# Designs tried in a protein design chat: VHH binders against Protein PLASTID MOVEMENT IMPAIRED 1 (PMI1). Part 1

Scores and structures below are computed, not measured.

Target 1, 154 residues: Protein PLASTID MOVEMENT IMPAIRED 1 (PMI1), of Arabidopsis thaliana (Mouse-ear cress) (q9c8e6r131to284)
Amino acid sequence: LVRIGMQKLSCLLSVEVVAAQNLPASMNGLRLGVCVRKKETKDGAVQTMPCRVSQGSADFEETLFIKCHVYYSPANGKGSPAKFEARPFLFYLFAVDAKELEFGRHVVDLSELIQESVEKMNYEGARVRQWDMNWGLSGKAKGGELALKLGFQI
Below, numbering starts at 1 at the first letter of every chain, in headers, positions and changes, except where a header shows other numbers; antibody chains are not in Kabat numbers.
F, E and O are the ipSAE of ESMFold2-Fast, ESMFold2 and OpenDDE, as the mean of both directions, binder to target and target to binder. V2 is 0.75 times the mean of E and O plus 0.25 times the DockQ between their complexes.
Where letters were taken out, [cut] stands.
The coordinates of atoms that the task and the answers printed are left out; those that the model quotes come from them. Centres of patches stay.

## First folded at step 4 (VHH; framework vhh_8ghr_2)

Design e02 (from h07 with G54P)
Fold by ESMFold2-Fast, scan of step 4:
Structure e02 (fold): chain B 154 residues (1-154), chain A 121 residues (1-121)
Amino acid sequence: as target 1 above (154 residues)
Amino acid sequence: EVQLVESGGGLVQPGGSLRLSCAASGFTFSSEYWIGWVRRAPGKGEELVARISPSGDSTSYADSVKGRFTISADISKNTAYLQMNSLRVEDTAVYYCARDFGYELYSFDYWGQGTLVTVSS
Protein backbone atom coordinates (compact mmCIF):
# COMPACT_ATOMS: atom_id res chain seq x y z
CA LEU B 1 0.00 0.00 0.00
CA VAL B 2 2.68 2.45 1.05
CA ARG B 3 4.76 1.79 -2.04
CA ILE B 4 2.09 1.30 -4.72
CA GLY B 5 3.43 2.57 -8.06
CA MET B 6 7.04 2.66 -6.83
CA GLN B 7 10.02 0.65 -8.04
CA LYS B 8 12.62 -0.93 -5.77
CA LEU B 9 16.34 -0.17 -6.04
CA SER B 10 18.69 -2.66 -4.33
CA CYS B 11 21.56 -0.81 -2.63
CA LEU B 12 24.68 -1.63 -0.65
CA LEU B 13 25.66 1.17 1.74
CA SER B 14 29.36 1.19 2.69
CA VAL B 15 30.57 3.03 5.79
CA GLU B 16 34.33 3.32 6.21
CA VAL B 17 34.72 4.19 9.90
CA VAL B 18 38.07 5.97 10.10
CA ALA B 19 38.44 7.29 13.65
CA ALA B 20 37.04 9.05 16.68
CA GLN B 21 39.73 11.66 17.22
CA ASN B 22 40.83 14.74 19.19
CA LEU B 23 39.09 13.22 22.21
CA PRO B 24 39.56 14.66 25.74
CA ALA B 25 42.16 12.91 27.94
CA SER B 26 39.30 11.65 30.17
CA MET B 27 38.24 9.38 27.28
CA ASN B 28 41.59 7.53 27.17
CA GLY B 29 41.21 3.84 27.99
CA LEU B 30 37.51 3.55 27.03
CA ARG B 31 36.56 1.00 24.38
CA LEU B 32 34.39 2.58 21.71
CA GLY B 33 32.24 1.28 18.88
CA VAL B 34 30.30 2.88 16.03
CA CYS B 35 26.78 1.72 15.19
CA VAL B 36 24.97 2.20 11.88
CA ARG B 37 21.32 1.27 11.42
CA LYS B 38 18.13 2.19 9.62
CA LYS B 39 16.58 5.08 11.57
CA GLU B 40 13.22 3.28 11.98
CA THR B 41 14.47 -0.05 13.34
CA LYS B 42 17.31 -1.85 15.11
CA ASP B 43 16.89 -4.78 12.68
CA GLY B 44 19.98 -5.18 10.53
CA ALA B 45 22.09 -2.81 12.64
CA VAL B 46 25.86 -3.21 12.22
CA GLN B 47 28.69 -2.22 14.56
CA THR B 48 32.47 -1.91 14.41
CA MET B 49 34.67 -4.07 16.56
CA PRO B 50 35.50 -2.31 19.84
CA CYS B 51 38.50 0.04 19.66
CA ARG B 52 40.30 1.44 22.71
CA VAL B 53 40.97 5.17 22.99
CA SER B 54 44.72 5.86 23.10
CA GLN B 55 46.28 9.32 23.11
CA GLY B 56 42.97 10.96 22.22
CA SER B 57 41.91 8.68 19.37
CA ALA B 58 40.24 5.38 18.53
CA ASP B 59 41.38 4.36 15.04
CA PHE B 60 38.71 1.90 13.84
CA GLU B 61 39.78 1.67 10.19
CA GLU B 62 36.88 -0.73 9.56
CA THR B 63 34.29 -0.77 6.76
CA LEU B 64 30.66 -1.68 7.51
CA PHE B 65 28.20 -2.84 4.85
CA ILE B 66 24.40 -2.64 4.96
CA LYS B 67 22.10 -4.04 2.29
CA CYS B 68 18.89 -2.06 1.84
CA HIS B 69 16.22 -1.02 -0.63
CA VAL B 70 15.40 2.50 -1.78
CA TYR B 71 11.97 3.03 -3.32
CA TYR B 72 11.39 5.49 -6.12
CA SER B 73 8.82 6.74 -8.59
CA PRO B 74 10.38 6.60 -12.06
CA ALA B 75 10.46 9.58 -14.42
CA ASN B 76 7.16 9.92 -16.29
CA GLY B 77 6.46 10.73 -19.94
CA LYS B 78 5.45 14.28 -18.95
CA GLY B 79 9.06 15.19 -18.08
CA SER B 80 8.77 14.77 -14.29
CA PRO B 81 12.09 13.51 -12.83
CA ALA B 82 12.44 10.37 -10.72
CA LYS B 83 11.53 10.84 -7.03
CA PHE B 84 13.21 8.83 -4.26
CA GLU B 85 11.59 7.86 -0.97
CA ALA B 86 13.58 8.87 2.13
CA ARG B 87 15.98 6.19 3.42
CA PRO B 88 17.55 7.60 6.61
CA PHE B 89 20.38 5.88 8.48
CA LEU B 90 21.38 6.59 12.07
CA PHE B 91 25.06 6.74 13.08
CA TYR B 92 26.35 6.92 16.64
CA LEU B 93 29.41 6.36 18.78
CA PHE B 94 29.01 4.25 21.93
CA ALA B 95 31.19 3.12 24.84
CA VAL B 96 31.28 -0.67 25.28
CA ASP B 97 32.08 -0.40 28.99
CA ALA B 98 29.80 2.58 29.75
CA LYS B 99 26.63 2.25 27.65
CA GLU B 100 24.89 5.06 29.57
CA LEU B 101 27.23 7.58 27.91
CA GLU B 102 25.83 9.47 24.91
CA PHE B 103 28.13 11.17 22.38
CA GLY B 104 25.57 12.49 19.91
CA ARG B 105 23.80 10.90 16.94
CA HIS B 106 23.78 11.70 13.25
CA VAL B 107 21.39 10.94 10.42
CA VAL B 108 22.23 10.55 6.73
CA ASP B 109 19.48 9.98 4.17
CA LEU B 110 20.77 7.53 1.55
CA SER B 111 18.10 8.74 -0.91
CA GLU B 112 19.74 12.22 -0.80
CA LEU B 113 23.16 10.73 -1.62
CA ILE B 114 21.65 8.83 -4.57
CA GLN B 115 19.81 11.96 -5.75
CA GLU B 116 23.00 14.04 -5.52
CA SER B 117 24.98 11.41 -7.46
CA VAL B 118 22.33 11.31 -10.22
CA GLU B 119 22.07 15.13 -10.37
CA LYS B 120 25.86 15.56 -10.62
CA MET B 121 25.95 13.06 -13.48
CA ASN B 122 23.10 14.81 -15.35
CA TYR B 123 24.37 18.40 -15.03
CA GLU B 124 28.13 18.20 -14.37
CA GLY B 125 29.04 14.93 -16.12
CA ALA B 126 30.64 13.56 -12.94
CA ARG B 127 29.06 11.13 -10.47
CA VAL B 128 29.75 11.60 -6.75
CA ARG B 129 30.67 8.17 -5.33
CA GLN B 130 32.21 8.91 -1.93
CA TRP B 131 31.25 11.35 0.84
CA ASP B 132 33.69 12.36 3.57
CA MET B 133 31.84 12.93 6.83
CA ASN B 134 33.23 14.54 9.96
CA TRP B 135 30.87 15.07 12.90
CA GLY B 136 31.44 16.87 16.19
CA LEU B 137 30.88 14.75 19.27
CA SER B 138 29.04 15.76 22.45
CA GLY B 139 28.82 14.72 26.08
CA LYS B 140 32.05 13.36 27.58
CA ALA B 141 33.55 13.39 24.04
CA LYS B 142 32.83 17.10 23.42
CA GLY B 143 35.62 18.65 21.38
CA GLY B 144 36.28 15.38 19.57
CA GLU B 145 35.01 14.29 16.16
CA LEU B 146 33.92 11.15 14.31
CA ALA B 147 35.42 10.70 10.84
CA LEU B 148 33.96 8.32 8.25
CA LYS B 149 33.49 7.89 4.50
CA LEU B 150 30.20 6.88 2.89
CA GLY B 151 29.61 5.17 -0.44
CA PHE B 152 26.98 3.09 -2.16
CA GLN B 153 26.56 0.57 -4.95
CA ILE B 154 23.49 -0.26 -7.04
CA GLU A 1 17.78 -0.07 26.29
CA VAL A 2 16.01 2.99 24.88
CA GLN A 3 12.49 2.24 23.63
CA LEU A 4 9.53 4.31 22.45
CA VAL A 5 6.23 2.41 22.27
CA GLU A 6 3.20 3.94 20.55
CA SER A 7 -0.44 3.02 21.19
CA GLY A 8 -3.91 4.37 20.46
CA GLY A 9 -4.08 4.05 16.68
CA GLY A 10 -7.12 2.65 14.90
CA LEU A 11 -10.00 3.24 12.51
CA VAL A 12 -12.11 6.38 12.98
CA GLN A 13 -14.66 8.29 10.92
CA PRO A 14 -13.96 11.79 9.52
CA GLY A 15 -14.52 14.39 12.24
CA GLY A 16 -13.66 11.88 14.96
CA SER A 17 -10.91 11.95 17.59
CA LEU A 18 -8.05 9.69 18.70
CA ARG A 19 -5.39 10.03 21.37
CA LEU A 20 -1.99 8.48 20.68
CA SER A 21 0.37 7.62 23.55
CA CYS A 22 4.15 7.22 23.47
CA ALA A 23 5.64 5.40 26.45
CA ALA A 24 9.39 5.94 26.87
CA SER A 25 11.79 3.57 28.63
CA GLY A 26 15.56 3.52 28.98
CA PHE A 27 15.70 7.32 29.42
CA THR A 28 13.78 9.99 31.34
CA PHE A 29 12.17 13.10 29.91
CA SER A 30 14.87 15.70 30.58
CA SER A 31 16.11 19.07 29.39
CA GLU A 32 18.21 17.30 26.73
CA TYR A 33 15.50 15.78 24.51
CA TRP A 34 12.43 16.86 22.60
CA ILE A 35 9.70 14.40 21.65
CA GLY A 36 8.16 14.55 18.18
CA TRP A 37 5.35 12.87 16.28
CA VAL A 38 6.18 12.07 12.65
CA ARG A 39 3.73 10.55 10.18
CA ARG A 40 4.08 8.84 6.81
CA ALA A 41 1.11 8.37 4.47
CA PRO A 42 1.14 5.97 1.47
CA GLY A 43 3.30 7.39 -1.34
CA LYS A 44 4.40 10.44 0.71
CA GLY A 45 7.55 11.38 2.60
CA GLU A 46 7.79 11.88 6.35
CA GLU A 47 6.00 14.85 7.92
CA LEU A 48 6.83 16.16 11.39
CA VAL A 49 3.39 16.99 12.81
CA ALA A 50 4.20 18.03 16.39
CA ARG A 51 7.09 18.55 18.84
CA ILE A 52 7.22 19.20 22.57
CA SER A 53 10.18 20.46 24.62
CA PRO A 54 11.46 18.44 27.61
CA SER A 55 9.86 20.86 30.10
CA GLY A 56 6.59 20.91 28.14
CA ASP A 57 6.84 24.70 27.84
CA SER A 58 7.32 24.78 24.07
CA THR A 59 5.31 23.07 21.34
CA SER A 60 5.29 23.33 17.56
CA TYR A 61 2.92 21.99 14.92
CA ALA A 62 2.79 21.52 11.17
CA ASP A 63 0.41 23.91 9.42
CA SER A 64 -1.70 20.93 8.29
CA VAL A 65 -2.63 20.07 11.92
CA LYS A 66 -2.55 23.40 13.79
CA GLY A 67 -5.71 23.91 15.83
CA ARG A 68 -6.68 20.22 15.52
CA PHE A 69 -3.81 18.33 17.17
CA THR A 70 -2.35 18.91 20.63
CA ILE A 71 0.91 17.41 21.90
CA SER A 72 1.52 16.99 25.64
CA ALA A 73 3.77 15.11 28.05
CA ASP A 74 3.38 13.58 31.50
CA ILE A 75 6.85 13.68 33.04
CA SER A 76 5.85 11.49 36.01
CA LYS A 77 4.65 8.74 33.63
CA ASN A 78 7.46 9.31 31.10
CA THR A 79 4.78 9.39 28.39
CA ALA A 80 3.98 11.80 25.54
CA TYR A 81 0.54 12.18 23.93
CA LEU A 82 -0.92 13.38 20.65
CA GLN A 83 -4.58 14.37 20.92
CA MET A 84 -6.03 14.34 17.40
CA ASN A 85 -9.37 16.11 16.88
CA SER A 86 -11.44 16.86 13.76
CA LEU A 87 -9.68 14.07 11.87
CA ARG A 88 -9.65 14.15 8.06
CA VAL A 89 -9.12 11.43 5.45
CA GLU A 90 -5.71 13.00 4.68
CA ASP A 91 -4.59 12.34 8.28
CA THR A 92 -4.49 8.61 7.42
CA ALA A 93 -0.89 7.55 8.06
CA VAL A 94 1.46 5.55 10.25
CA TYR A 95 2.34 7.76 13.24
CA TYR A 96 5.78 7.47 14.84
CA CYS A 97 6.99 8.80 18.16
CA ALA A 98 10.60 10.00 18.03
CA ARG A 99 13.22 11.44 20.37
CA ASP A 100 15.09 14.57 19.24
CA PHE A 101 18.29 16.18 20.63
CA GLY A 102 16.65 19.60 20.57
CA TYR A 103 19.91 21.43 19.98
CA GLU A 104 19.95 20.34 16.33
CA LEU A 105 16.72 20.65 14.33
CA TYR A 106 15.07 17.36 13.29
CA SER A 107 17.90 15.19 14.69
CA PHE A 108 15.71 12.25 15.74
CA ASP A 109 17.78 9.43 17.24
CA TYR A 110 15.21 6.87 18.43
CA TRP A 111 11.92 5.94 16.79
CA GLY A 112 8.99 3.83 17.89
CA GLN A 113 7.55 1.05 15.72
CA GLY A 114 4.65 3.23 14.55
CA THR A 115 0.88 3.03 15.00
CA LEU A 116 -1.59 3.07 12.08
CA VAL A 117 -4.35 5.69 12.00
CA THR A 118 -7.03 5.19 9.34
CA VAL A 119 -9.64 7.90 8.82
CA SER A 120 -12.39 6.51 6.64
CA SER A 121 -16.12 6.57 6.28
Scores: ipSAE 0.000, ipTM 0.090, lowest interface PAE 18.5, mean pLDDT 80

Design e03 (from h07 with S53Y G54P)
Fold by ESMFold2-Fast, scan of step 4:
Structure e03 (fold): chain B 154 residues (1-154), chain A 121 residues (1-121)
Amino acid sequence: as target 1 above (154 residues)
Amino acid sequence: EVQLVESGGGLVQPGGSLRLSCAASGFTFSSEYWIGWVRRAPGKGEELVARIYPSGDSTSYADSVKGRFTISADISKNTAYLQMNSLRVEDTAVYYCARDFGYELYSFDYWGQGTLVTVSS
């Protein structure tokens, strides 16, 4: 598939999966995993190794790496800024032993993070950002949260 | 018949390097499977060290090895590699290569025989 008139950025997305924490006692003993995939396709989905909940926490301590591309129309000489095509990623917690359970789904549009980083990288002394994500869980895990750290390299 | 055969294990001093190989037969790396390295040390449970989707789009690493170990795959040779640098005593374990159906449910369906890595002075 050709995207006429657009350029692409090759990107390596890193997802440091820290923990699902502050979970209700009823969650103790369940094995949990975290899945990351492109929203529009299941191709290339990545998931952590299952981690058992102990004392209200599942400490994954695993980093997932996903290669991807983001397409954009470059800035023109008449003052129109660069426009990035959406690249949404879906993140969710799942239970290995009870896949019918839903704990919430979270979407991060990587194109927005890339746009911010590309703009920042154009300034002297600027550093590439890392994003701490902390999302409230729902369903049986309500009151708990999922802690991730996102980063990427272009 | 699916087979995974490991090689490259041995004795090495702390700070040293080893490269493990996993030769696969009975399926191709152009398929839907992940290839992973799982280790088991005496008195410890199993730990997933690294995984690769051989199409080259995705990898993962345990935080304990991130930055020191690199997983790669050669589709033409149907072989996966684990390059282990800056080895530590706690990396001493039997290392298994395994095929993983890890798209929706993380699950290993075939395992190699294992190769021993000993890191000691």
Scores: ipSAE 0.000, ipTM 0.359, lowest interface PAE 10.6, mean pLDDT 81

Design e04 (from h07 with S58V)
Fold by ESMFold2-Fast, scan of step 4:
Structure e04 (fold): chain B 154 residues (1-154), chain A 121 residues (1-121)
Amino acid sequence: as target 1 above (154 residues)
Amino acid sequence: EVQLVESGGGLVQPGGSLRLSCAASGFTFSSEYWIGWVRRAPGKGEELVARISGSGDVTSYADSVKGRFTISADISKNTAYLQMNSLRVEDTAVYYCARDFGYELYSFDYWGQGTLVTVSS
């Protein structure tokens, strides 16, 4: 499909995977990883190095990078802001040696991060390029959280 | 198959009440996501009016509806509700139920079909 009237931004999404925290004692010793991919395809998915759970925590402290594009309709001279086509990314925790375990799935739309960044720069003069995320986990990891920081550059 | 099915919209007089329901299927309510109610009035952009955690214990509201609308969830029925009281003409809109993930930031990945709420004499 030709995106008539739309332009393309080349973006680098950065995902600083901080930790899976406050995990139940039953999780100690498991090797965990975090996967990030475009929601519509497994192509180009990236994963952290495995990190073993110790004392209820897996401290990844690893940054993942994904190159992508976001389509948008430019701002018009009549005061309408630029509008971005959705660009959803899927995030999930997995166990390296127990892939049947599921701990929940999380979606973040990169186009919303870009839109929010543009809006805050216009009104506050602030540069909003990093977002703290903290998501509750499910299954065997219920009660724990996945902590990460999202950013992007164009 | 993930679906969100809305019901409860209709015509109501100013000062009246309506309760919208959002029945979820293909997933279970849990702490991994939030359920939000988003409205779109003719000629206006989308407004997120209320949000509830999938566990049902955390809620947030737009300033335009605080004190008038109440969001809730019945985890056993996998259904979210929006109780709308003291309705005003400016509440006239199509109301959508949507699922999102995350804390601080959100992204809606599944939407209901929308239900029309008309507040008119």
Scores: ipSAE 0.000, ipTM 0.093, lowest interface PAE 18.9, mean pLDDT 78

Design e07 (from h07 with S31D E32S)
Fold by ESMFold2-Fast, scan of step 4:
Structure e07 (fold): chain B 154 residues (1-154), chain A 121 residues (1-121)
Amino acid sequence: as target 1 above (154 residues)
Amino acid sequence: EVQLVESGGGLVQPGGSLRLSCAASGFTFSDSYWIGWVRRAPGKGEELVARISGSGDSTSYADSVKGRFTISADISKNTAYLQMNSLRVEDTAVYYCARDFGYELYSFDYWGQGTLVTVSS
């Protein structure tokens, strides 16, 4: 598959899964995992090792890595910026022993992280390569949060 | 680790030519990085002279050098070149090779040491 007129950028997405925290007492004892995949396909999905909820928290402290390509239209020398094709990733918490439970889904577009990093480089002389994320959970985990740190390398 | 090493600078008379080379290590051009040539003349700011995509399919040039300079890449040698023809006194500068993320103008993350080009009679 060739994307006509576009260049290919090799990327390594890193997802440091810190914790699911402030969980309701009813969640104690469940084994949880965090899954990261491309939004358009389940191929190449990665997930953490199971982590049991204790005292309202599952402290994963595990980093996941996903290799991917981001496609873009090149910038020209007259100041038109490069345009990146969207590369959305889907993130979600799941219960290992109760797959019918849903706790919410979050989408992050890697092309937007790359864009922000390069904008900071041009404006401030330093790239932003790590993003602290803290997302509210839903369903039986409502009131809890999923804490992640996202990064990428090219 | 990423490194860019320039060579080919020197003294040349107006109307003459030089070819600059940029040898890259620690990454490959087929990874879709752009290579740019940026120059800095004494007392002036930086100017992006030319860029080439890793595939070699896309190039861009500053208006000041269009028709005189040609950028090219040898993917097998992981080396980019800047062929400089019809050189003018105004082309006198330190020329830097830089790896460009390809996202925006002046989005460079690694730079070479620079090579001096002097155009004088």
Scores: ipSAE 0.000, ipTM 0.093, lowest interface PAE 19.0, mean pLDDT 80

Design k01 (from h07 with F101S Y103S)
Fold by ESMFold2-Fast, scan of step 4:
Structure k01 (fold): chain B 154 residues (1-154), chain A 121 residues (1-121)
Amino acid sequence: as target 1 above (154 residues)
Amino acid sequence: EVQLVESGGGLVQPGGSLRLSCAASGFTFSSEYWIGWVRRAPGKGEELVARISGSGDSTSYADSVKGRFTISADISKNTAYLQMNSLRVEDTAVYYCARDSGSELYSFDYWGQGTLVTVSS
């Protein structure tokens, strides 16, 4: 597909990785990491430092920043809002010591978050929107959850 | 032979700023490598403070320095930088630049010799 008539936004996605929590006792001692990447490619994937599970939690306390571009068609003045091309990011927890384990994968389309925020950019004051995410884990980590905070800057 | 050479350390007062440089040789910055800044104060363990992909598109920071430190890379000069603002006494440490293979496993295979940063009144 061609991007004729579209404009380009430079974006900085921030992912504050808080913790993987309420993990089963069988996961104690494993080193975990969180990976964030564009859904379509592993190139440029960013991951946290490995963090060891202790007492049912891995407290990463690390913020990841990913620079990217999002394409959009501007608002036309006839009441049609700006339209953004999809920019999906894949998020997942992985085990350093057991790469075959799967704990679930989550997709967040950055274009949807940007569309909401851009429509409110003219609001008064410094409002930095953050999305608190708390995703349930699966597989060996079933019953646990991954806590993150998403944000972006244009 | 892979080498990482740090520069820019020194003595600075609390609230001051310093910019550290890490000149790399023996490999070219690319998406397959990451460059990190790791610090170590006497009596403390190693702390990763910041890292950047060799492409320059991805960064991460320890929460202790987020908002104060900025990592960047000049790919054409094969050099990474750490801009340190609003420095605190607890930032006093030897700062090392280190290379990671760019894998999902975070492992440093080459280290610089370190540069001392002292934050004192």
Scores: ipSAE 0.000, ipTM 0.395, lowest interface PAE 10.8, mean pLDDT 81

Design k02 (from h07 with F101S)
Fold by ESMFold2-Fast, scan of step 4:
Structure k02 (fold): chain B 154 residues (1-154), chain A 121 residues (1-121)
Amino acid sequence: as target 1 above (154 residues)
Amino acid sequence: EVQLVESGGGLVQPGGSLRLSCAASGFTFSSEYWIGWVRRAPGKGEELVARISGSGDSTSYADSVKGRFTISADISKNTAYLQMNSLRVEDTAVYYCARDSGYELYSFDYWGQGTLVTVSS
């Protein structure tokens, strides 16, 4: 794909998968995993090691890393800010022991995190940022939550 | 074209150590893939024991082997290793090296032939 006037930014996305918690008793004993991938393709997808649910939680405590590129049009110096091409990532919980189960899908656009980080760096001087995320689960895991922390480096 | 070849299996006594190697060909280690070690013991199901990102930046382990096993990769040699310390009789299994595409757990697109590890006196 020709991207005239666009530049490429190399990024390392970090996903600290903390836990799936407050799960119904019916989930106890299932082995769970968390998958992270680019929304448009399964190439380069990463996932946690399996973690068994005990007393309503699966405590992964594992960090996943994904190398990727984000394309952008630089600021023109005439008051137009840099514009980033969308870079969505898909996150989801899955069960090894029951692959037909669905617990919800969540999308995070890395380009939006980069834009926010760049704006805050200009004001606060921070280079590394971390976003605490806590997403409600659905299906058999309804009432439970997936807790993780996102970060990136350029 | 794509091949994974394991080596280093054998007979060891409880408490002993063994190092498994997985030589990859037909693809280059990269962030697009994880390399995993999956074992299957007699009368038991498959267990993913360790995996490493193709870039070598990230590792993860099953609770049953944490602190005893160490996975590593030599990107220049396109080879992954599993260092197994403090071996137990329960670690007796056929160990497979597999390329993990990350599509879902145990979603491996290429497998090695397997290498037998027997922990016995």
Scores: ipSAE 0.000, ipTM 0.166, lowest interface PAE 13.9, mean pLDDT 80

Design k03 (from h07 with Y103S)
Fold by ESMFold2-Fast, scan of step 4:
Structure k03 (fold): chain B 154 residues (1-154), chain A 121 residues (1-121)
Amino acid sequence: as target 1 above (154 residues)
Amino acid sequence: EVQLVESGGGLVQPGGSLRLSCAASGFTFSSEYWIGWVRRAPGKGEELVARISGSGDSTSYADSVKGRFTISADISKNTAYLQMNSLRVEDTAVYYCARDFGSELYSFDYWGQGTLVTVSS
């Protein structure tokens, strides 16, 4: 209703959480998790299983899947591409037993990834691109990084 | 304890067929859950291949496998299957069985260990 003239695209976002790595020795032994959620709401957040830091890394090797909808204005026959409404997701590392610790937050707008894929002539509707993401951590984890891979299908 | 155990992976020639099984324990297939098959090929992201409701009456498929793959469930055996026909080299991947609780922001909360499917001549 509030998006009159827009169409809805069903998307599955995949988040392959590889590792939190190059962590300071003071992080060894902590149980970490990675959380992904829609930026606008805490409801429906998904999280990895806890993974303990050993030798400076927590190797999650877990994939999270999030089904969502993205709204868009269709492409016209005159060569104007489809326009997508912003769909931001928030990503962050957390410590299971020390929730007061913060290691930084990162936002990825799924609509921008979809727009890029469409503009580059995606050849298969079920498979789109894979994006390697590597983010520097802050706080107690400063000097470390969070490695993950994003993908989506329509 | 919830477990999903895959079987049926292996080496097959292009154009061949293979059936994957996913045996569930620690929970019963019901309308509360969906069972999905997710694959990962080297150098590519994860792809949800097929999904079936725990009641067995609703299915969905990725466009890349429509008409070739069929997902099914045997509620009495608490087992889901992926029948893969007309296999292509690009179907080569590790295939995972996963439980999905079916919300709009559904997450896969339990995973099998994966089974390797290699399609080569």
Scores: ipSAE 0.000, ipTM 0.153, lowest interface PAE 15.5, mean pLDDT 78

Design k06 (from h07 with F101S L105P)
Fold by ESMFold2-Fast, scan of step 4:
Structure k06 (fold): chain B 154 residues (1-154), chain A 121 residues (1-121)
Amino acid sequence: as target 1 above (154 residues)
Amino acid sequence: EVQLVESGGGLVQPGGSLRLSCAASGFTFSSEYWIGWVRRAPGKGEELVARISGSGDSTSYADSVKGRFTISADISKNTAYLQMNSLRVEDTAVYYCARDSGYEPYSFDYWGQGTLVTVSS
């Protein structure tokens, strides 16, 4: 619907889930998945296929896509830059057969990635299209990391 | 009333092909839901084989079937398909179509009746 004073940008968030790695030996044999969703709702959440931990690693090698909208106020000729409304996404690792286990949650605001991309192009001439993320895990997976790469299209 | 109705199972020889269909009613395919194919062979646990987003944009496969199975959806017909090629004896199982509401990871809230696929000589 219409959002007064703001415009709507249609976006496709891409999440290349590489691996959960350097996991404790106690994690070997568990089936893991990675979930990505809008922070405020579980509607439209996406998950990887289950991947079994072998030798301290679960190598997902799967890309997830989420369609969404980001609202913004356009730049004006009086020197005010474009302003983007927050669009936070929640990321987390889970165990398929032991959903009560928690390994930590991470939030990334897509509006900040878009803003950063615009700023880099304008001020440095550089292009920012992909962000490598490596997040430390907690709980039974403490000492391990979740590796993924984020991108977006508009 | 939400229901998923499967068809297309049967007996096939190793190396053969089958196409399973899953007709959904009581809800519309949309980004809110995922549709998955889960199989269960006698004496074995459930295996998620393939899944597709309700919008049809994203697909995923278990390593055991990658390159052999293809999942697709016809949004206008509200129907999902599983094309199974190069079938092996170990693919013998009851195949279920299931809806994942997305509220919890792999939270299947509705299941089809199941369709038997037998791969033998």
Scores: ipSAE 0.011, ipTM 0.388, lowest interface PAE 9.5, mean pLDDT 82

Design k07 (from h07 with F101E Y106W)
Fold by ESMFold2-Fast, scan of step 4:
Structure k07 (fold): chain B 154 residues (1-154), chain A 121 residues (1-121)
Amino acid sequence: as target 1 above (154 residues)
Amino acid sequence: EVQLVESGGGLVQPGGSLRLSCAASGFTFSSEYWIGWVRRAPGKGEELVARISGSGDSTSYADSVKGRFTISADISKNTAYLQMNSLRVEDTAVYYCARDEGYELWSFDYWGQGTLVTVSS
């Protein structure tokens, strides 16, 4: 795609995967992983190493990195802020030994996080902010939650 | 025809080092794939010890090997490496190189033949 009038921002999305927690007792002993990918493509998908559920939690404490590009129209001189093209990422928990299980999927539009960070602009390459995310799980993990911290660097 | 061929295994004493190589053919290293090292010790299940993205930008390690093992990739040679330092008796295993598409679930779609690493006094 030719993107006339748009600029390209190279960025590194960081996903600090803290834990899957408050899981039902039936989940104890399962090995879990967390996957992060662009919503529309397999390209650049990343996963945590497996972590076994013990006493209702899997404490990953692992950071994942995804390099990506976001396209935007720069701010004009008369009241219009920079506008970013949507960049959705898909997040999901999976079971290594029980691939048929699904625990729900969450979408985060990276362009919204970048918009907020650029508005609080510091310097090129700086991580401006972290976002704490706690998402409710479904299926066999219903009642539990996935805890992540998102950040990005440009 | 996708192939992964391991080399570099052998017998070492505790505290020693080995470097394993995984030569890939039939596909090009890219961000669509991860390359992993999975080991299987006698009487134990499989353990993923290290992964690297096909672009080389991202790595992850099992807690049991952090600080001792380093995974790397030479994209121009289409080859991944596992540098193993400060080896312990419990690192004794057959080490497999595997390609992970990283898209759906944890899934390795192609495996090498495995290379034996024995750590013994």
Scores: ipSAE 0.000, ipTM 0.137, lowest interface PAE 14.1, mean pLDDT 79

